# VH-VL binders against q0atu2, part 37

Target 1, 119 residues: q0atu2
Amino acid sequence: MLDKKARIRTSREYRNVFEKGKRLSGRFLIIYYVENALDNNRFGFITNKKIGMAVIRNRIKRQLRAIVREYQGQVKNKHDIVLVARAGIGKSSFEGMEKDYIAIMKKAGLFARNANKID
Below, E stands for the ipSAE of ESMFold2; O stands for the ipSAE of OpenDDE; V2 stands for 0.75 times the mean of E and O plus 0.25 times the DockQ between their complexes.

## First folded at step 22 (VH-VL; framework fv_dusigitumab)

Design f21 (at its last fold request DockQ between E and O 0.67; V2 from the best seeds 0.00; counts 0 for: pae E 3.5 > 2)
Fold by ESMFold2, look of step 22:
Structure f21 (fold): chain C 119 residues (1-119), chain A 122 residues (1-122), chain B 111 residues (1-111)
Amino acid sequence: as target 1 above (119 residues)
Amino acid sequence: QVQLVQSGAEVKKPGASVKVSCKASGYTFTDYYINWVRQATGQGLEWMGWIDPWDDYTGYAQKFQGRVTMTRNTSISTAYMELSSLRSEDTAVYYCARDLYYLDSGYYMDVWGQGTTVTVSS
Amino acid sequence: QSVLTQPPSVSAAPGQKVTISCSGSSSNIGNNHVSWYQQLPGTAPKLLIYDNNKRPSGIPDRFSGSKSGTSATLGITGLQTGDEADYYCGTWDDSLSAGYVFGGGTKLTVL
C-alpha cells in the first residue's frame, strides 16, 4: 500500500502532471511525470474504460500499485508520476507489466543511480 | 497546429469495401486514441470504434464488429478505417477524432477531421 | 432511438438564452462525464464542453454545461445567428456493450 503522502489525490494535481509534465510510452503503460516541490514522490493511476469493465480495471490498478510499491525505493525523489494503462494492458501478465514499468522508468531517468536492481 | 486531415470522397457499389485515411499533424500521433464516427445525411452521429495508434489495439462498436477494421501507419502519422460489405445505409460522412489516453470518466473527442463522404449506390 | 435523448429542435431570437437537455441512464451520464459538440451546417463537429461543464480554449463563456443525476444540460446565452447548428451530447456507456454514445442531436434555429 502506498502511503497517503505518496498519492496524487486531486483533479488539480493530476491536471498539473498531464499539462506540465513529460511523457514516456511503453508497451502497456504511459508515464507522465513532473518535478514537485515536496520531499517525496507521489504516484497516480489511470485505468481508461477502454480497458474493460470495472472488475478488470480494478485488478489492473491493484497490480500497478503493487509494482510501484515494490520499486518505490529506487525512484528519484521529488516527482509526481502518473501511470496510465493503455487499453490493451489486459493482454499482459503481471510480469509483463512489471518489466514495462522498469523499462519506462529507466528511459525517463527516474531510477536513482546505485539502485539495487540493474534496470 | 493540431490537425486531422482525411482522404477525399468515395463512391462505392453495394458489397464493396472502402478505406478512409486520417492524417495527424501538430502532435505526437501515438499519444492519442483515434475514434471513428459516421453521420448519414440528415441524421445524428454514430460512434464506430477506436484504435490505439501505438500498438494497433482496437475496440469496435458491436454494430460494426466483423465489418470494420481500423489500422494505422505510424511512420506517416495516419489512421485508417475500412468498412466492408457495404450497403446503401452505409452512405454517410465518416469522421476521425482523437481522444486522450488519460481519460477515465470524462470521454470526449477534442479534435475532429473534416469528414469523408462515402456514397454507396448501384 | 438514441441511448441519450435530446429534443429534436429548439429555437429563439438573437440575444436570448436557450437550454438543450440530454437524458440518459446510470450506465452512461450517471457514471461518466458528459461532453457537448457543436456542428455548424456543412462542417465537422467541434468540442464545445467537456467534463460536464468545462470549455476548451476558444469557446466563449456564453456556452455552459451542467449535469444532474442522469441528465445533462447545455446552456447558450446571448444567442447569435452564427450559433445556428446541431448540438450533440456524448458520453461513455459502461453497459455490457461498452462504448461511446451520442444523443440524437438538437437543431438550434436562431430566428
Scores: ipSAE 0.542, ipTM 0.865, lowest interface PAE 2.5, mean pLDDT 90
Fold by OpenDDE, look of step 22:
Structure f21 (fold): chain C 119 residues (1-119), chain A 122 residues (1-122), chain B 111 residues (1-111)
Amino acid sequence: as target 1 above (119 residues)
Amino acid sequence: QVQLVQSGAEVKKPGASVKVSCKASGYTFTDYYINWVRQATGQGLEWMGWIDPWDDYTGYAQKFQGRVTMTRNTSISTAYMELSSLRSEDTAVYYCARDLYYLDSGYYMDVWGQGTTVTVSS
Amino acid sequence: QSVLTQPPSVSAAPGQKVTISCSGSSSNIGNNHVSWYQQLPGTAPKLLIYDNNKRPSGIPDRFSGSKSGTSATLGITGLQTGDEADYYCGTWDDSLSAGYVFGGGTKLTVL
């Protein structure tokens, strides 16, 4: 699990990212990202109820957190990043989500140049 | 400026179908869901369903299942709502509205189209 | 008929305060954030309040929202003639037929 300091937690924090950040769309994910004044990255996750029942949303959220954690060390620092899951993500595989995450993060230029675990 | 512009008024006979368009501008069309809401004359708002413009994934209100079809054309940032087997009770103003969210439980429609009047009469 | 219950009408004199209630259940207001919409005569609805008590830009602080349990309340202070409109609460419903739901609407008359 992500450390507490690596999490976006408050409504205000989420709102700040949505209002001031940039956004990019992927197949399964939309990411919102903005620079922060911290020495670390923070991640937020939105799995809206259009995806399905709570058990599905929770599964998706756990999978996304696992993906983010796996690549966390390769992301450029000082960013708040919110992952918004699209409604159809519930039918996606974990590998598909991971691939989409990598692709969208690359497109956003959020990976460090010396990242090693990136396709 | 973010805005939704809908197609013009429609007059239909019972049993016919109507297709209303909603063109989005001022933002990335595929980044936000589109809702459809209607309002009969002198009545309240009634939610019909939502569509994800990215992959045309949809969710319809049970009342309209089998009779409503929501689609989109991403190349022109336009959403469509088609209602078939029209009846007099379908006479209403139909709105498209952009869906926003900040939390898993936070949903609201921040931008609305101007509305499209659909009249069903014999 | 509406899933959320609102009073059909409220009225007050200019400068006064009014409140509009919105009653639901655990599957809607109880589990989800409430939004409020203002609809002036002959116009499309306008977002007034979101996330129970947040105002979009351009909405004056005379408008406020609150939520408690399965009910929500819209407050309007310093009532103006221009506030005469229909007001709707709305939220997501987690029932088997999941979707967005609206209140029946409240007509606000400024005396």
Scores: ipSAE 0.723, ipTM 0.919, lowest interface PAE 0.7, mean pLDDT 93
ESMFold2 (binder alone), look of step 22: mean pLDDT 91; pTM 0.939
ESMFold2, fold request of step 23: ipSAE 0.398, 0.398, 0.405; ipTM 0.831, 0.829, 0.829
ESMFold2 (binder alone), fold request of step 23: mean pLDDT 91, 91, 91; pTM 0.942, 0.939, 0.941
OpenDDE, fold request of step 23: ipSAE 0.452, 0.465, 0.473; ipTM 0.863, 0.869, 0.867

Design f22 (at its last look DockQ between E and O 0.62; V2 from the best seeds 0.00; counts 0 for: pae E 4.0 > 2)
Fold by OpenDDE, look of step 22:
Structure f22 (fold): chain C 119 residues (1-119), chain A 122 residues (1-122), chain B 111 residues (1-111)
Amino acid sequence: as target 1 above (119 residues)
Amino acid sequence: QVQLVQSGAEVKKPGASVKVSCKASGYTFTDYYINWVRQATGQGLEWMGWIDPWDDYTGYAQKFQGRVTMTRNTSISTAYMELSSLRSEDTAVYYCARDFYYLDSGYYMDVWGQGTTVTVSS
Amino acid sequence: QSVLTQPPSVSAAPGQKVTISCSGSSSNIGNNHVSWYQQLPGTAPKLLIYDNNKRPSGIPDRFSGSKSGTSATLGITGLQTGDEADYYCGTWDDSLSAGYVFGGGTKLTVL
């Protein structure tokens, strides 16, 4: 799992990202991202109830956390990044989510130039 | 400025269908869900459903299942709500509203259209 | 008939404080954040409170919201004539027919 310091945890933190950050939409995900004043990245996850039952939402959240964790070391530092899952994500495969995440992050320019696991 | 502009008033006969449009501006249309809410004269607000403009994924209130169809045209940032098999009880002002979120359990409609009056009468 | 229960009307004199209650159940208010909407006569609803107690920009601090258990409350201090409107609470409902639900609305009259 992601380290506690790598998590967006408070409503205020989420609000800050939504109000001041940029956003990009993908097939299954919308990301909001903004620079922070820290020495690390923080990630937030939103799986709203339009996705489905709690079991589904929790599964999606776990999968997204796994994806973020896998590529965490390749993301440019000093960013708060919130992943918002679209309603249809519940019908997506893990590979599909991963592909979408990579595509969005690339488009946002959030991967480090020396990243080697972004294909 | 973020705003939703709806189509004009409609007068329909029972059994007919009505399609109301909602044009979004001032933001990225595909980034926010659109809700539809109606209000009969002198009555309260009634939620009808939501649509994700990105992939037209929808969720309808059970009351309207089978009669309501929500769609969108992303090229013109416009959402549509079509209600079929109209009856007198469907006479109401229909609103589109942008859905906002920042927590799993935090949903609200922060921007509303001006409303579209739909009158169903013989 | 509304899933959320509000008093049909409240009234007070200018400068006074009023509260509007919104009662639900564990599947809606109990599990989800409450929002409040103001609807002036002949106009579309306007977001007044979100996330139980947060005010959007432009909403004065004399409007407040709170939530406890399966109930929510809207508070208005320093009542003004311009506050005369209908007020609706709303939230998500986790029932089998999942969706957004509104209260029946409360008519606020400024005496």
Scores: ipSAE 0.660, ipTM 0.906, lowest interface PAE 0.8, mean pLDDT 93
Fold by ESMFold2, look of step 22:
Structure f22 (fold): chain C 119 residues (1-119), chain A 122 residues (1-122), chain B 111 residues (1-111)
Amino acid sequence: as target 1 above (119 residues)
Amino acid sequence: QVQLVQSGAEVKKPGASVKVSCKASGYTFTDYYINWVRQATGQGLEWMGWIDPWDDYTGYAQKFQGRVTMTRNTSISTAYMELSSLRSEDTAVYYCARDFYYLDSGYYMDVWGQGTTVTVSS
Amino acid sequence: QSVLTQPPSVSAAPGQKVTISCSGSSSNIGNNHVSWYQQLPGTAPKLLIYDNNKRPSGIPDRFSGSKSGTSATLGITGLQTGDEADYYCGTWDDSLSAGYVFGGGTKLTVL
C-alpha cells in the first residue's frame, strides 16, 4: 500500500487534477496528472460500477495500487496522478495493467528514463 | 461546445430493425461513455445500455440483451444503437447521452442528444 | 413499474417551493449517487443535479438535492411557470441485472 502522504484523499484534490491536469488514455487506464505544490507525488484510483461488482472493483484497485507502489521510485516528484480504470479492465491480466501503466507514464513524461531499465 | 446530434425519425414495420446514429462534437469522443435511453409516448425514461467508444465494450440492460447492438465509428465520432425484432411497444423517442463518470463523480448523463423518434406500426 | 418510486405529480403556485421524492433500495440509492433530470415538454432531458446535491454550471441554486438512506429529494424554491416539466431521479442499481435506473417521473404543474 502507498504511504498516506502519497494518496489523493479529498474531493477537492481529485477535482483539481481533473480540472487542471493533463489526460492520457491507454488500453485499460486513463491517467490525469498535474504538478502539485508538495515535495512528493500523490496517487488516486477510480473504479466505476461498469467494471463489475465490488469484489471485482476491489481486486482491480488492489492490483493498480501494487503496480503504482512497485514503480513509485521512478516517478518524477511533485505530481498528483489519478488512475481511472476503463470498464473493460476486468478482462486484463496484472501484467497487462502493468504494461499499460508503464506505457502511459512514459508517454506522459512522468518516468525517469533509462535505456536498459524500463525502456 | 459539447454536442450529440442524432439521426432523423424512422418509421418501421414490426419485425424490422432500426439503427440510430449519434454524432459527438466538442470533446474527445473516446474519452466518455455513450448511453442509450428511450421514452415511449407518455411514459418515463428507460435505460438501454452503454458503450465505451474506445474499445467498443458494452453493457446492455437485461431487457434488451439479444435485441440491441451498440457500436461506434471513432473516425467520425459517431455511436450507433441498433434494435432488432421491432414491436409496436418499441415506438419511442431514442436518446443518446454522454456519461460523466470520469470526473470523480457518480454515474450521470450530462449531455443528451435531441432524440430520434422511431415509430413501429403495421 | 420503475424500481425508483416518485410521486406521479406535484403542483404549487408561482413563488412557492416544492419537493419531489425518489424512493429506492440499498442496491440503488443506498449504495450509489443520485442524479436528477428535468424534461421540458417535447425536449430531451437535461441534467439538473448530480452526485446527490451538486448543480452543473447554469443551474440556479433554487434547485437543490439531498439523499438520506435509500431516499433522495429534489427541492425547487421560488417556483416559476418555466419549471413546468417532468422530473426524473436516476442512479445505478447494483443488483444481479446491474444497470442504470430512472424513477417513473414526476409531472410538476405550476398553477
Scores: ipSAE 0.359, ipTM 0.820, lowest interface PAE 4.0, mean pLDDT 89
ESMFold2 (binder alone), look of step 22: mean pLDDT 91; pTM 0.944

Design f23 (at its last look DockQ between E and O 0.63; V2 from the best seeds 0.00; counts 0 for: pae E 4.5 > 2, grease 19.7 > 18.9)
Fold by OpenDDE, look of step 22:
Structure f23 (fold): chain C 119 residues (1-119), chain A 122 residues (1-122), chain B 111 residues (1-111)
Amino acid sequence: as target 1 above (119 residues)
Amino acid sequence: QVQLVQSGAEVKKPGASVKVSCKASGYTFTDYYINWVRQATGQGLEWMGWIDPWDDYTGYAQKFQGRVTMTRNTSISTAYMELSSLRSEDTAVYYCARDFYYLDSGYYMDVWGQGTTVTVSS
Amino acid sequence: QSVLTQPPSVSAAPGQKVTISCSGSSSNIGNNYVSWYQQLPGTAPKLLIYDNNKRPSGIPDRFSGSKSGTSATLGITGLQTGDEADYYCGTWDDSLSAGYVFGGGTKLTVL
């Protein structure tokens, strides 16, 4: 589980990211990211109901949180990042999600230069 | 400016098919789902389904399962809705609308096309 | 026939306040955010309210939304002649045939 301080929790926080942030699309994920005034990163997760039943959405959310947590230490600081799961993600593997996340984050330039756990 | 521009009016006979286009501009086409909604003359709005322009993943209303096909051409930022086995009751204005997500349970259509009139008559 | 129930019509004089109700169930309004759409005569629908009570840019604060339980309400204060239109509520439905659903629409007449 991500630390509470590392989570986007309020609707206002989400709105700020959507309105002011940049977007990048991947195979399974769309990320919105914007700089924040904090010393840490915050992550948000959107799993809309088009993905499927609550059980599926919850599984996807848990998997995405696990991925984000795994690479959290390698992400540049002072960013709010929202992960939006695309409808087809429910049929993807965990490895596929991870690969997509890494690819998108690289494209966004959000990984630190000294990151050593990235493909 | 974000906008959706739809194809022109169609007149079809019963049993035929119609394909309506919806061209998006002013934003990244593949970042937002496209909805299709129709409205019969003097009637209310009826949701038909959605498509993810990225991978053409779709979800159709049960009423239209088997008759509706939603597709897209990403190279020209255009979504398509094809309705087959047309009936007189399919006469309506058909709208495409951009989907917006905010929260897990947040779902709304923030940008609408101008509508396409489809008339089905013998 | 619509999954969400709205009054077919409402009317009021300019400057007055009107409310439009939208009644649903636990599988739709009860579990999901409600949106409202304004449709002027001969035009496409326009987003008026989203996430129960939020206004898109350009929508005046005369328009308001609220949700309680399985019902939603659209409020319009300072009614203007230009507000004469059809209004639709909409939300996601979590039923087995999951999808977006609209209310039957309410015709607002400005007297």
Scores: ipSAE 0.703, ipTM 0.914, lowest interface PAE 0.8, mean pLDDT 93
Fold by ESMFold2, look of step 22:
Parts: structure tokens; sequence; C-alpha cells
Structure f23 (fold): chain C 119 residues (1-119), chain A 122 residues (1-122), chain B 111 residues (1-111)
């Protein structure tokens, strides 16, 4: 779903975001974000064992990827963004995760101004 | 500096409850999990569960389900563990420990409180 | 009886090396990263190794960790009297009663 170059892949890339980036907490998600030197955004996803068994964690990761893909055209460019799922996310719905993502991305100022004016 | 400071020693009778506190400083309290781990004298470490201080969500070890309650007060950056229906085998040192989950890595407890001795005596 | 098995004790002289084993199963060590904790007498545990083989800042490189299959190993070289402590492995267990598990601990004596 997400373009390969739009993914954060290495431990070094993740650590750079965690150590140098800004942090914002939402209901089900925490985001870390930092400006990068690329011409594109990159996204990372972290689900931890407190959420539940692997099947549940993989479902959540797939749902988060789908949400990010849906809104990626609205995201302010040149950012590395890591989404960290809170332990309670397994009790949420897809719509609940989506609303949380929108709210936290707006709070972070990461949606482009003109894209955010659409209705 | 990152610190977890726990409440003082407690002496309780069987059947009572105990509530141990763990005050965090030097970091954003609601951004990290707090785990509780106990250790009876001369014995190993026993994990009891965790709390997410952001929303009060918890996960308890099966052994303690129904007897343990983990809570927090975010305004004073403090987590609590309450163990009810105390027995003599609950005599132990109780630790709080911070979960370091902000790397793409495994789970580990990077900062520990000093411990709280709870003695359950008849 | 711990789900992660460690030898109860090991000993060696100052300057020597020791290894401490931690044996588990596919549901814990096999599928999850291993951490090691040092507990000096009368103190709280301290993180020594995380993610199988990584050291937190301030832990000297004479402490090392490794993992193979369902077993993990802590290595300590150049033993010092200050290394005398209990050592615990720890990891997540994926089984139905999912949670964090510790080994039974290994008492290191430096004589």
Amino acid sequence: as target 1 above (119 residues)
Amino acid sequence: QVQLVQSGAEVKKPGASVKVSCKASGYTFTDYYINWVRQATGQGLEWMGWIDPWDDYTGYAQKFQGRVTMTRNTSISTAYMELSSLRSEDTAVYYCARDFYYLDSGYYMDVWGQGTTVTVSS
Amino acid sequence: QSVLTQPPSVSAAPGQKVTISCSGSSSNIGNNYVSWYQQLPGTAPKLLIYDNNKRPSGIPDRFSGSKSGTSATLGITGLQTGDEADYYCGTWDDSLSAGYVFGGGTKLTVL
C-alpha cells in the first residue's frame, strides 16, 4: 500500500525520529515527527506486545497503514513520521483510529494548509 | 534526571490491602508505561502488570487478576499499585519500572524505583 | 520453577570471564528480544543489556549479550568485585497468559 520510499525501515531512521523529533499524544496513538532532507514523507509504525497477539497487532498495523495512505496527500512534505500504537488501541474501531489520526495530525500542524481547507 | 521514587515500607495484616505509590520525574509521565514487579526475600523477580498513565489502560499478570489494581494521578505524575486480600506470601519488595517502548525494539524496563517493602504478618 | 531457566549461581576470580545462560521456548526467547538486568545486593535491578545484545549508555563493553534459537547468554569479561550481583534475563512471552517473564536469577560471586 505505501510506497517503499515512503517507509521508515532502519533502526537508525527510527531512532533519529525518536531522539530529534517532536512528540504528540492522542487517544490511541503517539506520533513522533521530524523534518527530513528528502523530497517526500516517510512513515513508520510501531505496535507493541501489550496490544495483544500477533494477529491483532498485524491487523492494527494494516489498518493504520490504510489510514495513512488515505490521507498522505494532505501531509506537509519532508517529514519522517512514526506512529506508535497505544496498548488500548486493540479495543478501537477503524473509524476510531482514523478520527484519532486526523486529530493528532491537525494538532501537530502536519496537514497542508490548502488540503485542510477542503470542507 | 529520570527518577521513580516510591512510597515507604508498609506492614499489613492478612486480608488487608496495600497501595504503593511511584512518583515520576525528569520525563513526561504520560508518554511511558509503568510496570510493577515484586521480589520476595531471597527470590527472583515477578512481573505483576503495567499501566498506561495516559488513559489508565492496564494489563495484569494472570496470577494477580482480581487482586491487583493499577491506577495513576497524572497531575502529580504518580502511579499506584493496590494489592488486596493480602497473604503472607505477598511479603516482598515491590518495584515500579518504566517501559522503554519508543524504539523499534523489544520491551525492557530501563528505569526502576528504589522499591517498597511490604510485610504481611499475622 | 521459572519459565526462563538460568543457572542458580556462577563464580570466578577477578579478571576472569563468565557466561550466564538463559533458556526458554519459542513463545518467549524464540520470538522476542531478551534483556538482562543486574541487581546489586540491597538495590533495585538495573538494565544491563537490551534487544539481545545492546548496551545502554554507561554500561561498559565487557558486558555482552547474545541470543541463539530459544537461548540467550550474558557474557562478562574482566570480572571485578563490583560485579558481584544477581543477574536476571527477561523477555515477553507470547503464550495465552501473555506477559513479561524473568529468569530465576543467577548469583555471581567474585572470589
Scores: ipSAE 0.300, ipTM 0.801, lowest interface PAE 4.5, mean pLDDT 89
ESMFold2 (binder alone), look of step 22: mean pLDDT 92; pTM 0.949

Design f24 (at its last look DockQ between E and O 0.75; V2 from the best seeds 0.00; counts 0 for: pae E 2.8 > 2)
Fold by OpenDDE, look of step 22:
Structure f24 (fold): chain C 119 residues (1-119), chain A 122 residues (1-122), chain B 111 residues (1-111)
Amino acid sequence: as target 1 above (119 residues)
Amino acid sequence: QVQLVQSGAEVKKPGASVKVSCKASGYTFTDYYINWVRQATGQGLEWMGWIDPWDDYTGYAQKFQGRVTMTRNTSISTAYMELSSLRSEDTAVYYCARDFEYLDSGYYMDVWGQGTTVTVSS
Amino acid sequence: QSVLTQPPSVSAAPGQKVTISCSGSSSNIGNNHVSWYQQLPGTAPKLLIYDNNKRPSGIPDRFSGSKSGTSATLGITGLQTGDEADYYCGTWDDSLSAGYVFGGGTKLTVL
């Protein structure tokens, strides 16, 4: 799992991303992203209750964390990034989520120019 | 400025259907869920359901299951709520409202339409 | 009839403080953030408080919200005549029929 320093954890941190960050929509995900003053990226995850029961939301959250962790080293540094799962994500495959994540991150220009695992 | 503008008042007979529109402006339409809430005269607010304008995924209140249909036209940033098999009890002001997710447990409606009066009478 | 319970009415003189209660259960207020809405006569509802105690921009600090257990409270200090309106609490309900629920509403009269 993501290290503590790589996590958005407080309401204030989330609020800052929502208020000051850019918003970009994908098929299953909406991302909010903003530059931070740190030497690392931080990720937040929101799986709202429209997705379904807690067991489903937790599964989705775990899958998104796995995806983020897999590509973490290829993301431009000094960003706070919040992933908001859309309601329909509960019926998506892991591969579909991964594909969507890659696509939306590319569109946002958040991958490093020398990223290797984004194709 | 972010705003939701709804269609005009409707008068319907029992058994008929009504379709109310809600046009969004000032933001990316497909980025926020749209809720529908109604209010009978002199009564409180009643939540009807939500739609994701991105993929038209919906969630309806149990009370309206089978009778309400929420749709959208993304090309004109417009959401629709259709209620069928109308009865006198459906006479109310119908509102569309944009919701916002802040945290996992967060759910609120930050922008409301002006409302559409629907009157059902024989 | 409403899932969330509010007093039907409250009243106070200008400059006074009023509180409006909202009572629910573990499946709604207990597990979810509460929002409050103000509805002036003849107008659409307006978001007043979100996430239990947060104010949207433009809402004066005279308005406050709090949550404890399965109950929420809206506080209004320095009551003004313009505050006369209906107030609704709302939150998500995690029951089998999951969805958003409102309180019955409270009519605030400024004496």
Scores: ipSAE 0.535, ipTM 0.883, lowest interface PAE 0.9, mean pLDDT 93
Fold by ESMFold2, look of step 22:
Structure f24 (fold): chain C 119 residues (1-119), chain A 122 residues (1-122), chain B 111 residues (1-111)
Amino acid sequence: as target 1 above (119 residues)
Amino acid sequence: QVQLVQSGAEVKKPGASVKVSCKASGYTFTDYYINWVRQATGQGLEWMGWIDPWDDYTGYAQKFQGRVTMTRNTSISTAYMELSSLRSEDTAVYYCARDFEYLDSGYYMDVWGQGTTVTVSS
Amino acid sequence: QSVLTQPPSVSAAPGQKVTISCSGSSSNIGNNHVSWYQQLPGTAPKLLIYDNNKRPSGIPDRFSGSKSGTSATLGITGLQTGDEADYYCGTWDDSLSAGYVFGGGTKLTVL
């Protein structure tokens, strides 16, 4: 589980990332990201009603949180990052989501340079 | 300027198909879902479904499942709605509209096309 | 048969206030944000209110929205003849055939 301070929690915080941040699309995920004024990163997770039932959406959020925890030590600091699940994410595996996350985070330049990475 | 521009009016016979186009401009086409909504003369709005232009994934209203196909061509920023086995009850104005849905409980269509009149005559 | 119930018509004089109700259930308005759309005669719908009570850029603050329980309300103050239109509420419905639903529409007449 991500620490409480590493979570985007309020509607205002989410809106700031959507309005001020950059956007990149992957196969299953979209990320929005913006520099923050903190000493740490914060992550937010959004699922859409197009995905399905609440239990399915909650399981996807938990899977995405686990992926973010796995790689959080490689993420450049001082960013607010929101992961938005695309409607088709329910067709993916954990590994498929993980590969998509790695790819879009590399493309965004959010992983530290020369850091060893899983997969 | 964000806009959706639809193809012109169509007249069809019962049993035929119609394909309506919706060309997007002023924004990144693959960043937003496209919905289709119809309105028969003197009646209300009826939602038909959505497409994600990024990956072609769709969700159709139950009423239209099996008769509607939503597609797109990303190289020309155009979405399509095809309705088959037309009936006189399908006579309506057909609208495309975009949505993104940032929050779980939020779903709204912020930009609408001008509408395409489809007439199914006997 | 609209899933969301609106009065078929409302009317008021220029300068007056009107409200338009939208009644639903826990599977739609109760669990989901409500939007309102204005359809001027002969035109496409236009987003008027989103996320229950927020206005898009360019919508004057005399248009307002609220939500309580399974009901939503559109308020219009300082009525103008140019406000004559059909008004629709809309939201997602979480029921078995999940999808977006509109109210039946309310025709506003400014006399």
Scores: ipSAE 0.474, ipTM 0.846, lowest interface PAE 2.8, mean pLDDT 90
ESMFold2 (binder alone), look of step 22: mean pLDDT 91; pTM 0.935

